VHH binders against Thiamine-monophosphate kinase (thiL). Designs and how they scored, part 5

Target 1, 333 residues: Thiamine-monophosphate kinase (thiL), of Prochlorococcus marinus (q7vei9)
Amino acid sequence: MLKEENTQEILHDLGEQEILNRLRKYMDYGQIDDDTALIKSYKKELIINTDMLVEDVHFSEITTNPNHIGWKAVATNLSDLACSGLEEVIGITVGLSAPSSTPWSWVDGVYTGIKAALNKFGGKLLGGDCSNGKQKTLCITALGTKGPLNLHRSNARPGDYLITSGPHGLSRLGLSLLLSDPITKSINVPNLLKEHAIKAHQEPQPPIKALQTLLKCKPYAMPWNAAATDSSDGLLEAIESLCRSSNCTAVVDHKNLPKHADWPSGKQWNDWCLEGGEDFELVVSLPPNWAKAWLKAMPCTKAIGRMKEGPAKAMWSNGETIQKAMDTKFEHF

## First folded at step 18 (VHH)

Design ee4 (from dd7 with L103E)
Fold by OpenDDE, fold request of step 21:
Structure ee4 (fold): chain B 333 residues (1-333), chain A 120 residues (1-120)
Amino acid sequence: as target 1 above (333 residues)
Amino acid sequence: QLQLVESGGGLVQAGGSLRLSCTASGFEYDMGWFRQGPGKEREFVASISVSGGSTYYADSVKGRFTISRDNAKNTLYLQMNSLKSEDTAVYYCAAVYQWSTKEPKEYNYWGKGTRVTVSS
């Protein structure tokens, strides 16, 4: 019985035209036939972001399957748009590079993930390009409309509440679990936390809902200005970024860190909460009335501290400096 | 409100195969299959993430059942192979917008179910 070697189709065998034809199913009718996408913006300001995912840098076969790669690519970009006051996602463009030996199933998976994310969060695939390369890479440009919120890191003011939209450290924990890291093996991680952590890493959620809720909670008489960023580079980095831009001191309460309910106790785990990265939560500085309204409306939000007049730095409420964990900051370069 | 409609249930002999389908009015959800046998509580069978990248199975069905989804058709599938008498149950399709795990409480939308009977 000759085992029909299910000869996995590779990109080389398909050729560019066939690849494009197969990608049609992820696009609107006729869209792939155009060299460009026409976006009609009726008097709305547009926001745009570009992000890249590179194999063995941002994803690997061990931790992220093609569907996850596609999803993450969209989610990451939309998070950036959210931090800029996104009203509506218009769509994305996708540049894909992969070796010719790459199975079609990989590409199909990536685009499946992309489409799924767009279906959930809004927008459409506007176009893109594919090329052979030595490494698998995705370059995604996301386009959206700007809403009424003016979110700039420089808008932070003394007296503001420092608030996060959700828990932190989950993605880092998820990565550790996926890699079977001895650190996470050394402790008993509850099953629910494990699942949430892995999901956070593989299928992160952009904080679009959080942004929408933030918008709804703005008091009528208050300006549309607020300070916000996301925690893609870690909570501490997000806080420090706000401080640097606004020339304010962030006073963070150690007891009020945005930890998952089942988050392990200990310095290592606190460090992951603060510096783990890829959580994609909003980190905002808000006036007290606005902050209180948002905290009430969205239970997953947490006030973690306050902004005060002082040097551009983050510190603990006890007056101590927040020490960064020696863990090798993801160096982009 | 999300509507879920299961189909594909029926009578099958032990060792046989059956494919269940669930059609959803929306497909931006994590989705799963649950089952309730006679005199038993509803139990987790399988789930699949919105991206399709993650699948989870109960230990009792692992290696025999396969969950999949066709986003273009807004349809969730459960391929059931090597069926056993213990697999006899009403099978329910479920969906959740947020993160779903294996817990029924996490799912907000439920179908009416389709009956699967495995005869010895």
Scores: ipSAE 0.842, ipTM 0.928, lowest interface PAE 0.5, mean pLDDT 92
Fold by ESMFold2, fold request of step 21:
Structure ee4 (fold): chain B 333 residues (1-333), chain A 120 residues (1-120)
Amino acid sequence: as target 1 above (333 residues)
Amino acid sequence: QLQLVESGGGLVQAGGSLRLSCTASGFEYDMGWFRQGPGKEREFVASISVSGGSTYYADSVKGRFTISRDNAKNTLYLQMNSLKSEDTAVYYCAAVYQWSTKEPKEYNYWGKGTRVTVSS
């Protein structure tokens, strides 16, 4: 009796040349055969950033699959570019390190996710490298052109509206649902909220559309300046970062927290909204006329407070300093 | 304006198979299949994320239907096996810019539908 065995192709058995041949479908014709990528001349400033995604630090097989990992790698880089006033994504390079025992399907999934995100948000896979290593790691360098908006955390001014591009806490809830944390079992979380939360964690959306709409809403008479940061480290940290960089006070009304429509009531849920992290939204400080235009043009935005003269801190409208309730600060060392 | 065009509907004997296709003018969307049977509300059948990493199925079709997408061809598929008379419906392709859900109101774009009739 011949017994059929299903073997999974691993990187060791394929070798570098076959891996590169298979990656051809994710790149422009002929690009995989070149050591460098040629890009067209630009008459604009360029912006560049590099992020790393490391197994068991930024992703886990329990909560994400390879497609999610590839998507997230692009999305996090593009969020950083968006917060610097990105106009056009030129492309990315990918450094991938993985054990030789890694299945090809894992690599294929990662690049499928990468390509899907690039197709949605712009840019090309310009090149990259693969290497053997003990721990799965992606290093993404992203390149784009800078548009006319000078976005910087230090540009907030007293009198500005403080606005988020979307709801917060979703990624943290998604993580808890994927891990089956007891808090998610003790409360019946509505199905729509569960679906949004899990996808916010697994396939985050960089705030490129929010940025584009922000640019279109600028009143003619105002300078090309605004304050922004992303909320990847949490909403409260983003607000405090704006305050520190601009030497302003942020005044927030707890009723204006940017909650999902089905967000539960309670202290834990407010804490996750403020401090959950990995939501990848813009947190923006804008003069009133610009703020009003953006809020009308982009329904997912929410005015959560005002900037005022005062010490660099975030406070509630009743005058109390907003206290950190969770340990949301991530430090690599 | 995103256009969605379903095809592949028709008459099929119970227990048989049918493959639906949906061609899209752009494919940077989460996609789903919904259906509307006689006298019923439009109901969720299956969805697939833009990366392909997340697929979901209604309990009534799980194990019998398979959703897939070919991003290179801008085409969404629904392979329907072991068809039952209860599967008789107009099947709609749907798309949403961000995250697909089981709720029809969350989808921004809809095809005109393709009719599937399962007979004995």
Scores: ipSAE 0.636, ipTM 0.861, lowest interface PAE 1.4, mean pLDDT 88
Fold by ESMFold2, fold request of step 21:
Parts: sequence; structure tokens; C-alpha cells
Structure ee4 (fold): chain B 333 residues (1-333), chain A 120 residues (1-120)
Amino acid sequence: as target 1 above (333 residues)
Amino acid sequence: QLQLVESGGGLVQAGGSLRLSCTASGFEYDMGWFRQGPGKEREFVASISVSGGSTYYADSVKGRFTISRDNAKNTLYLQMNSLKSEDTAVYYCAAVYQWSTKEPKEYNYWGKGTRVTVSS
């Protein structure tokens, strides 16, 4: 019995019909032949998000392969949904544009990564399209149900704890390691930290488990309101966004920066923790009783500071305004 | 509780080949193979990420062993070629929810192992 060879085959030689036929294995039977997907949801509000990934803008073959690209595309969409109070992932659609010379193995790798992330975090591949284009581009639309939590950046209040769902700086360190940046040789980076950092960059975890635990540990008497954003643009930017949207001051304790257990000491390492980006952790402002419950229920969370009455800015506990040390902000235009 | 079941072990002559399989009750995990020779500590052999995009090998097996996974079948594989006497060990399938490493203490789930004997 012959098995189809999917290496060295390019999209031009396969054609649209064969490409669709091969994509069937990533979808429910018959779904690829339908022009639409039926969504049966009449009990809950729905939330939806769309992100684009473009070659040489959002990913590079130096730091990622097709499996990583597909995984990250799902993870970034699901992180956005999590920050809006996602309860359950319904599914995604995938628009793919690539040159006709692209190997099928590249496409197969992307969809393998997509399916792996969906299998882990929930949802179905609902449909999509594939088209010819000059630049590899992936457009993911993700759909989910909204849970009872009114989760919004503007809901922080003075007296809240500022908490994050996990350590920060890992993706930035991973990027540096993958690029062989000499900066990482100036300090002996422990092997376990290296392994975690590279994985955090290539296969990030969206904060769905953290959100689910946050919902489950809510004290009964507390209202269904909290403030959150993710740290995709960096921890400091996430904190400042909460401050701007809520008209509060964040007071951060330097000793409580959310570091990996093996994270080295020093200014450079603190700067990466604050500003590295692409960590996709929740940054949440919670009333004290809820904060304490979450910290107990999920050990990877860390209380990093408090929200206070005051101007919209982030400050150290000694009263100094936290200043950006890195230019990590990315802008498309 | 995740269940891991290895198969494919046996007796093989040096220079020969063997393919190990590990079936899992769930497959949303990074996976790895470890081995333990007589009187030795358990050592890392290979790992593969949940997406299949990241693979790592111990130096002693690079170029001879290939790790792979079939997520549709919930099955992890280890293709072992050019076997040597020092490859004799009990081989264990292992899984971790987040990120695989070379450190066995990082893995949450383990199979019971399959015995591989390479005769001279």
C-alpha cells in the first residue's frame, strides 16, 4: 500500500483541490466541503478575535519552524480570548496565503501545530481558505463562549493586588538564545532555564488554565468583575495599560518581579523580565480575598504589587516611577 | 491519570534496528524517552514537543535514533538504528504537561518500560 509523499511536493503541483483534500484530516468529516460551519450556542455570549501572522514580521525560519508557527498562531488568539473572560473555545478558521512554490510539508507542519494546540486547549478547526500570495501569511479567527467574569482593563480599583499568571522574560531570553546573541554568554545561564526559555518562545502557553483557576477560586461574595490584560507586549506595558484604563497607580515591589526560579540577578535580567514581551501571561488586578485564593490555587502565579489611588502610572515601592530601559515596543506602521 | 504503555522492546544484535512505541491515553503533552541500564541512573534519550516542532537527542544517540509522534494515533515512536551494546537498557516513555527537558524530575508521567537487549 502506497503512502503519499509530502516532502518536496509544492502547492503548485498539488493544486487547490488536492490541498483541500489533504486538509480534511485536521477537520471533522465533511466540514472542509461546507461553505460555513454551524455553531450551536444559544446560552452564552460569544467572543471573537482575529490575528494575522506574516513571514518576516511575526515569524522567521531562524527562530521557528512550521509546527511552531501553527502552534503560536492558535496560542496568541486564545490568549486574547482569555483576557476577555473566555469560558470555552468553540473553534478557529484559518486563512493561509503562500507562494505556489511552498512545500506541502510546510503547510502540513503549520496545520499539525494548529491541531496540537486545539487538542490541548479546546476547539475545532471550523474551516478556512488557502490562496496564492507572495508572502506567507496566516490569518486566524478564534471563537469562544464568554464566561460570567466581566474581565476588562478598566476594572482595577485601589486596594487590589496586582498578580500575574507566570514568570516573565522567558520568551525574550529564548529569542536571544536562538539568535546566538553574545549577551547570553556574559552570564552562565543554567541549562534548565535555557530549555524553558526556548520553549516559551517557540511554543508559548496561552493563559487558559490560569483563567479557569481564577474563575473557580472566586469567593462566592465577590462580584464577577476583575481587570486583566496579557503581557504579549511586555509586563511593564501590561501594567501601564491597566493603570491607564483604570485611572490607578500600580506600585510594584522589585523583590516580587515574576522571575523563573533560575533567573539570574542583575539589571539586564530585570529589564527582560519587565519588558521582554511575548510571554502571554495574564496580568490581573484582584480584590485581596480573590487574589489570595488564586495564589493558593495556582502556585505559578505571583503577586507583584498593589493598585493605589493616584495618576495612571507604574511606580516602584520606593516611590520612583518605573522607567523603560528597553525599546521593546513593536509597531507595524 | 495519564496512562503510557511502551512496546517494541526485545533482543537484537549489534548493528541492528528496533522501533519502540508508546501509546498514551491523552496526547496534549511533550513526550520523551529515557533509559536505565543495569546499575545506572535513568538517562535522557530523546524528547519531542507536543506540536512536533522541537526534537532533542542525547549526544550518545544522535544520528542513530529518531523520535517522532503521531498525534492522531496518540503514539510516540523511537526508531533505533545501528544499535550498540551500551544501548542495552529498559526504555521508558515519559510525558510532561508543559515543556520537556533533559531532566527526568521535570516529567509528570511515566510508563512501566520496555526492555531492549543488544547482544554482541
Scores: ipSAE 0.639, ipTM 0.865, lowest interface PAE 1.5, mean pLDDT 88
Fold by ESMFold2, look of step 18:
Structure ee4 (fold): chain B 333 residues (1-333), chain A 120 residues (1-120)
Amino acid sequence: as target 1 above (333 residues)
Amino acid sequence: QLQLVESGGGLVQAGGSLRLSCTASGFEYDMGWFRQGPGKEREFVASISVSGGSTYYADSVKGRFTISRDNAKNTLYLQMNSLKSEDTAVYYCAAVYQWSTKEPKEYNYWGKGTRVTVSS
């Protein structure tokens, strides 16, 4: 019997020392040899976030490749920081668990995606750890400085405009397209919408630019307070969270749902816009002068309604409570 | 202002190969190659996302052209194999801050182009 050679480099054959040696190119000189990262003193408050991405829960080979996984891991953490008023990204640490049979090219792809996202949005790869495990898992801790804006979902007030930083439903449509879901084959989805949707799912953009523009257009007289949350669990959930935390009613204008220009008409498509998830946009409540300035400064923003005095719930302009159609709340347990 | 500079064009016989390069002053962008043949409109050739994870090709070049990027060197590449007379064009490097598409109007930054001539 002819013995075939294994030409794919796997983690088992490389071992930890060789893996660390190869990871040097993604880190500052000397950093990989240290057990800890030295961070300079900051005069500003720091914010920190940790998220996990788990194989077959948050990603799969069908929908994403290693570069996408690395990118997404950074982007989701940075979105959380942005919603807390991030000023500057300091860096991240990476905990990686993967089977010993995992090809090195998979790890290299993940770190390529991580580095690309850091280069775009800021920060350094500060360090991390790698371990053997049955399921591919990434744990990212992200550090940043907090800027002057006190951004908190309890800061909404009656009279505020309710604004999204971008269109919603794209990631859900992208997922459906990547899975070849029959729903997307039953209609003609325009090519531009397909391209945007797939990329929104695979390479999400944290709302860093939206936050920076929001800060720059703040009217001088307004205090450094605004209400915000992200829409990663869906637009409707984000709106309801603002209502609960601020004890306000959100009145949503059905005609102003934040849709892509080529978004199809119909109830299902409205439901995906409201409840699709993984869109990583800011959902913000702002006083009118600030809202109008932001809407002008950043065309992708959309005023979708108003905050009113009343019970903590979301309702349509006609007075009806907005009903959940999809029950999209994700739970690990 | 992002600056894009193409190089590597020239005269090549049909069936030959060329490698185009595009050096950028910043590399936090999705990038693509477009081309404009004699008397024709600018058309999509290939694109690659900032992470390197997503690549797309026009049907006319699939299997013959390969797009790649080296983020450490701020350089975009187009490896062009099995060249045909129809590939004769000025090739342009393009960049967009967010997601690349096949639509040229979605790109905000353009190089001056490099000419590729394929003789039969």
Scores: ipSAE 0.619, ipTM 0.862, lowest interface PAE 1.7, mean pLDDT 88

Design ee4 (from dd7 with L103E)
Fold by OpenDDE, look of step 18:
Structure ee4 (fold): chain B 333 residues (1-333), chain A 120 residues (1-120)
Amino acid sequence: as target 1 above (333 residues)
Amino acid sequence: QLQLVESGGGLVQAGGSLRLSCTASGFEYDMGWFRQGPGKEREFVASISVSGGSTYYADSVKGRFTISRDNAKNTLYLQMNSLKSEDTAVYYCAAVYQWSTKEPKEYNYWGKGTRVTVSS
């Protein structure tokens, strides 16, 4: 009985043309027939973002399967668009590099994840390129239309409410769980929190719904200007970014940190909430009336503090400086 | 409102196999299967993320059941192998906008269910 060695097809055996042909199933008919994708912009302003995902930097086989990689690639880019006042996702381009020994199933998984994310959040795969490389790498460019909301970090003003669109620290906890980190093993993490944390890390959600609700909650007489960023690099970094751009002081209430309901108590866990990164929530500075409306409309939002006149820094409500915990900075380089 | 329609239920002998399907009017959701046996509470069976990258199973069905989805067909599947009398239940398809969990309360949409009877 010849064990049919299910010889997984590898990219080398397929060749570039066959790979491209197979990728057609993730695109509209005819989408890759030309060297370029035609985008009909109905006289709307476009917003564009490019992000890279690199193996062993942004993802690993231990924590992320191909579907997750594809999903995260889209989610990360759409989060950036959301922070810029996204109205509609047009689509993405994908540059893929991988060793020739890479199984086709990996590529198929990545693009399955991409398509799933696009189906959920909007947009299409517009095109891309594939190449042999020494390392698995994705370069994604996302395109969207800009809506009426002008979101700039510099728009923060004294008196604004500082609001997040959701809880923070989940992705970091998820990573810890996936890596079987002793720190996480030392505590009893509720099952629901474990599940949410792992999901947050593997399948992050861009804050598109949050943005839509934010837009809907804008009072009629208020300008379309607000300050926003995402928490991809951590909540504290997001806050500080707003402060630097606006020359305002953020006053954060320690009691109002955006924690999951079952979040563990303690300094270390607070640090993960503040600095864990990859949560992809909106961090917004809003005038009081707009802030109140948004808080009422979207229960997952949390007012964490206020902006005041002062130096560009984040501080606690008790007057102490928020100190960064040494070990938590995800450094891209 | 998302509509979920289960199919594939029926009578099967112990040790047999059955494949359930759930067709959804939208497929941007994490999805799961739950079941309710006679005189029992509704319990978690399996869940799958929208990307298909994450799957979870109840301990009682692990190794026997496989959850999968075809996004192009807007269809969720549950392959049930090595069925036991204890697997007799009404099986429900469920969907959630955020992350799927083992908690029924977290799910936003439910199907009407399909009956699975395993005879000894």
Scores: ipSAE 0.798, ipTM 0.916, lowest interface PAE 0.6, mean pLDDT 92
Fold by ESMFold2, last read:
Structure ee4 (fold): chain B 333 residues (1-333), chain A 120 residues (1-120)
Amino acid sequence: as target 1 above (333 residues)
Amino acid sequence: QLQLVESGGGLVQAGGSLRLSCTASGFEYDMGWFRQGPGKEREFVASISVSGGSTYYADSVKGRFTISRDNAKNTLYLQMNSLKSEDTAVYYCAAVYQWSTKEPKEYNYWGKGTRVTVSS
């Protein structure tokens, strides 16, 4: 006769109204009762992007928990806005699809992570929708104001320095550690590098501070133009994207790859630094005076090479074309 | 400058419990607890990320101590159960803007500490 105690509430048992009631704490008072969010008129340009996170494509239970997923969803969207010259985050909307058997604690964790990232980087949860689906999916639309810096991949010019806002390869190493890959088990990864790599994968930092510093250190005589893209699909892809959009050659010095201080030596580690993916840094092409100012203002930045006249490709300083070594191409279709 | 203030220390009998608190003037940080016992180096106790998703514990306290944070109250907690004489130390709250680690030198902000004495 004793009933088993249900120790974990699931979405099916709560229903839509109770789910909405519980989500109120993540939004401004009254916002959840409105079909729309009021955005006050701005005299500045607005920028908007949408990203989708799909279970077993962009995250998994092995590598992340709900708090990480919510944080990552905000951070990836904000990285896209930062690469377009973001000034201020206005807010986000959240579309969530999940099986009805999903525990409430999972949804609560996702929104806890979302709120934590918004509290740190700015913006509000403006609204969204929840739906039943077989696969956990999070669709985030982010909205912000554009600042004075005109960031475009096409703005690189011969003579520019090629600079990264931070070290690369960390997220790929973090993924490998979380999956217990044989490659990372066979080598003694220094503890500090291990800790940074795992956190870079689980709680990435969008490059908002790097962008703000780039703005502040612009030499007065320079126009408000620079070339940039983010490195979420890998550093090499970012460099090649700049080259294609600007019709320039990038010449990269292998000694200047943007490595963590404890990054191991060797071809595999260089390959991960170049192609690892899911590092959310700026890759920027700047005139020398601006480049020197930014490098001085932010110690985590690294000048990795120069842009030159030539075909749209990335080359090593020895003249060899940089070839993809990893099978990192990802296509949904 | 971020201000961190610990409280909740005191004298407790072995096997007992204490809850430490750390109030902060800002809370967009990864947070941690460290301790320094008599004649020992300052050592890592526990950390929690800003999202709450990542918690880590020193092996010596795992299963007995629980770190948590209340972002609405800007307060970090350390629930200390099954206390042992070797837990006697000054406990420090620490914060770092980006990612917490077990290394004290990675943290930029520190409280003044609260003393915990576990009598045998």
Scores: ipSAE 0.638, ipTM 0.865, lowest interface PAE 1.4, mean pLDDT 89

Design ee5 (from dd7 with E28D)
Fold by ESMFold2, look of step 20:
Structure ee5 (fold): chain B 333 residues (1-333), chain A 120 residues (1-120)
Amino acid sequence: as target 1 above (333 residues)
Amino acid sequence: QLQLVESGGGLVQAGGSLRLSCTASGFDYDMGWFRQGPGKEREFVASISVSGGSTYYADSVKGRFTISRDNAKNTLYLQMNSLKSEDTAVYYCAAVYQWSTKLPKEYNYWGKGTRVTVSS
């Protein structure tokens, strides 16, 4: 019996140059050797955003692995671009901070997830940096071109339909399942819902396909304007944000909440649908003809209510103001 | 239309190993393996997400089978070790655009299958 030496490679033992060399496979030939990435000029407007994922704030080893972390980092950035009328993803840069004791396999997993998401949704890994730090952190900057659709929270008008691009509450349920929270043990959650919820939390899908069908369904006579925001901070917050920015009232039918087909009944489940967060969907306000076209073209969309003239707030159809039920405020400071 | 082509099936003795492959015309999908034994219904074997981060196995194969994917080669693999006679089946490669599950009806694309026979 041979006694094999431990071959788990950590960042300390590899050093910066070997780490750089191993990252070559995730980039175009020669790009890792350059200090900058050349972006050719575009005749279209560019859109840019930056998000951070921080260990024990946005992810943990209980809920995610490195492939999930890399995927999620790209997906959340692309969701932000989609809400601004993204046409084409140009690429991303990645800043990674991690302890020197971190296994290379962890870094390799993160970049595998990043590359998989880019391959699916578009764009290239343009560059980045790795540094020593006490806490695992990813900082992603994403760059894309803006298409012809002017998406802005302030573009909602009375008479519009209020529509979501997909179900809500899944990521919050997925998190609870991964943490084995008591609420998910006391109710028999259907197996298909469990599978979808866990995947929604670990490998969210940015709403790029939904955005593209929205563009294709625009009636010819309509202007290239619509109201949208994403629901990463929760569906209710997204709706209220549209109301504030457009100075309109949203009237929501409780029967039309955008639930998964197997979503349980009850107040706590409605609260998760409204306020769960990390559902990377579009929340859109559209004129009726465009709304009807999108709903038919994209089955995962759902009309949840109407925009009305009135004060900037969200109301149920019975006239009651929709109240926050969960302590879901997410502030860094 | 996504095309899926399995290969690597054959006759193997109990306790032996086989590696199944599935090549795809596009590879931005969650993928799975299913199998159908003689006179039985199609059942879940294993699945892997597009990122590679989420893998699931049927209890009957856990610890013996390993699913993996090579996105550069558009190829899904199933490494089958410690094979048993009850593993005899036609093995199918499957794909779905979003989230893989254990339910065959959730998958949009299927290969024609590759036959695995495990003899005593």
Scores: ipSAE 0.601, ipTM 0.853, lowest interface PAE 1.8, mean pLDDT 89
Fold by OpenDDE, look of step 20:
Structure ee5 (fold): chain B 333 residues (1-333), chain A 120 residues (1-120)
Amino acid sequence: as target 1 above (333 residues)
Amino acid sequence: QLQLVESGGGLVQAGGSLRLSCTASGFDYDMGWFRQGPGKEREFVASISVSGGSTYYADSVKGRFTISRDNAKNTLYLQMNSLKSEDTAVYYCAAVYQWSTKLPKEYNYWGKGTRVTVSS
């Protein structure tokens, strides 16, 4: 009887999406279909998100100091709240694990960064827990109130404009620069772009202002429904996520990629713009009238394409499928 | 409107030290120090992010000046050591909500300045 070596599936082989799919069986139907969970309360609807930052995955001593870690932890979670129609930040809880040998100055720095971000974007530190661990990790739960906007990935419709709230690829470039990557050394990156890129990586900004502007630009007679997500996992992933949820085809114009003004030219850099993660911009699908109003009101926004009827995929305006570059995608496992 | 008030300027001998302060009515901004010497254009000195995690310095002051902030006191500092005659200028505190760099045009709010004079 050949003992079928039960080759235990490992997380790396499954990937994040499959893991999430399998975890659905432990929750109510539809509970994790959006970037946040909706909680119905007596007076207000609440939105909640949990996100983790892990040493050598999301931060390192080389790329981020403790203040940056704290800032990023808040920014990442607030970005998720923003893409779900955030009205007001209530606050966050912090689960911290770190080796016992960790100096207090590191912890103090992290919480200084957290406090600074909360002071800027709203909310309070509500509580948390600390524990000894083998690796430095932060688990953040963010709470906010939901506004009138119903932002769901499934709300995308044929004819919609595909719009981003800002440039993409900066965080990836910043990381590359911080790591002294040979790729970025091989080109002459302008100093201003270097600074912007590094700052984008170390101190990302949640798209709260963009959300507020989006809300203000809604035409009076138009429903409060729109499709939105953030670009934490890259612009292309965000677009594809909208397509999957809405069963629409996204047609993207190569000439209208949301690039920094000094962004380098070439395929490699286009790939970073498209697939580089941790930019934390809104990616939205909007009806034409709403889209035009938002574009006019917020100059940093950019229309990158349109949604059409068809299979759930992203394609170029020339009819070609957008291919993912193997080396640029952030993998959670 | 954000208000910025500089203090700590004065006369100091070459090689001496001085600490400037800037009090802000709000403190959720990236902040920086600029200076304008006699007959010169306003130039970047140092900047610090909201979190305090990022600091930038002009090459001319690197290793001598230290920018810091106390968020609880809404106060920005500039510790100036090993002062030189070339450091003589009016020093300005500046603030920006997003994407602070070394360019004055990026900053939205400015103080009135404090005068620093370094004597030989």
Scores: ipSAE 0.753, ipTM 0.890, lowest interface PAE 0.6, mean pLDDT 91

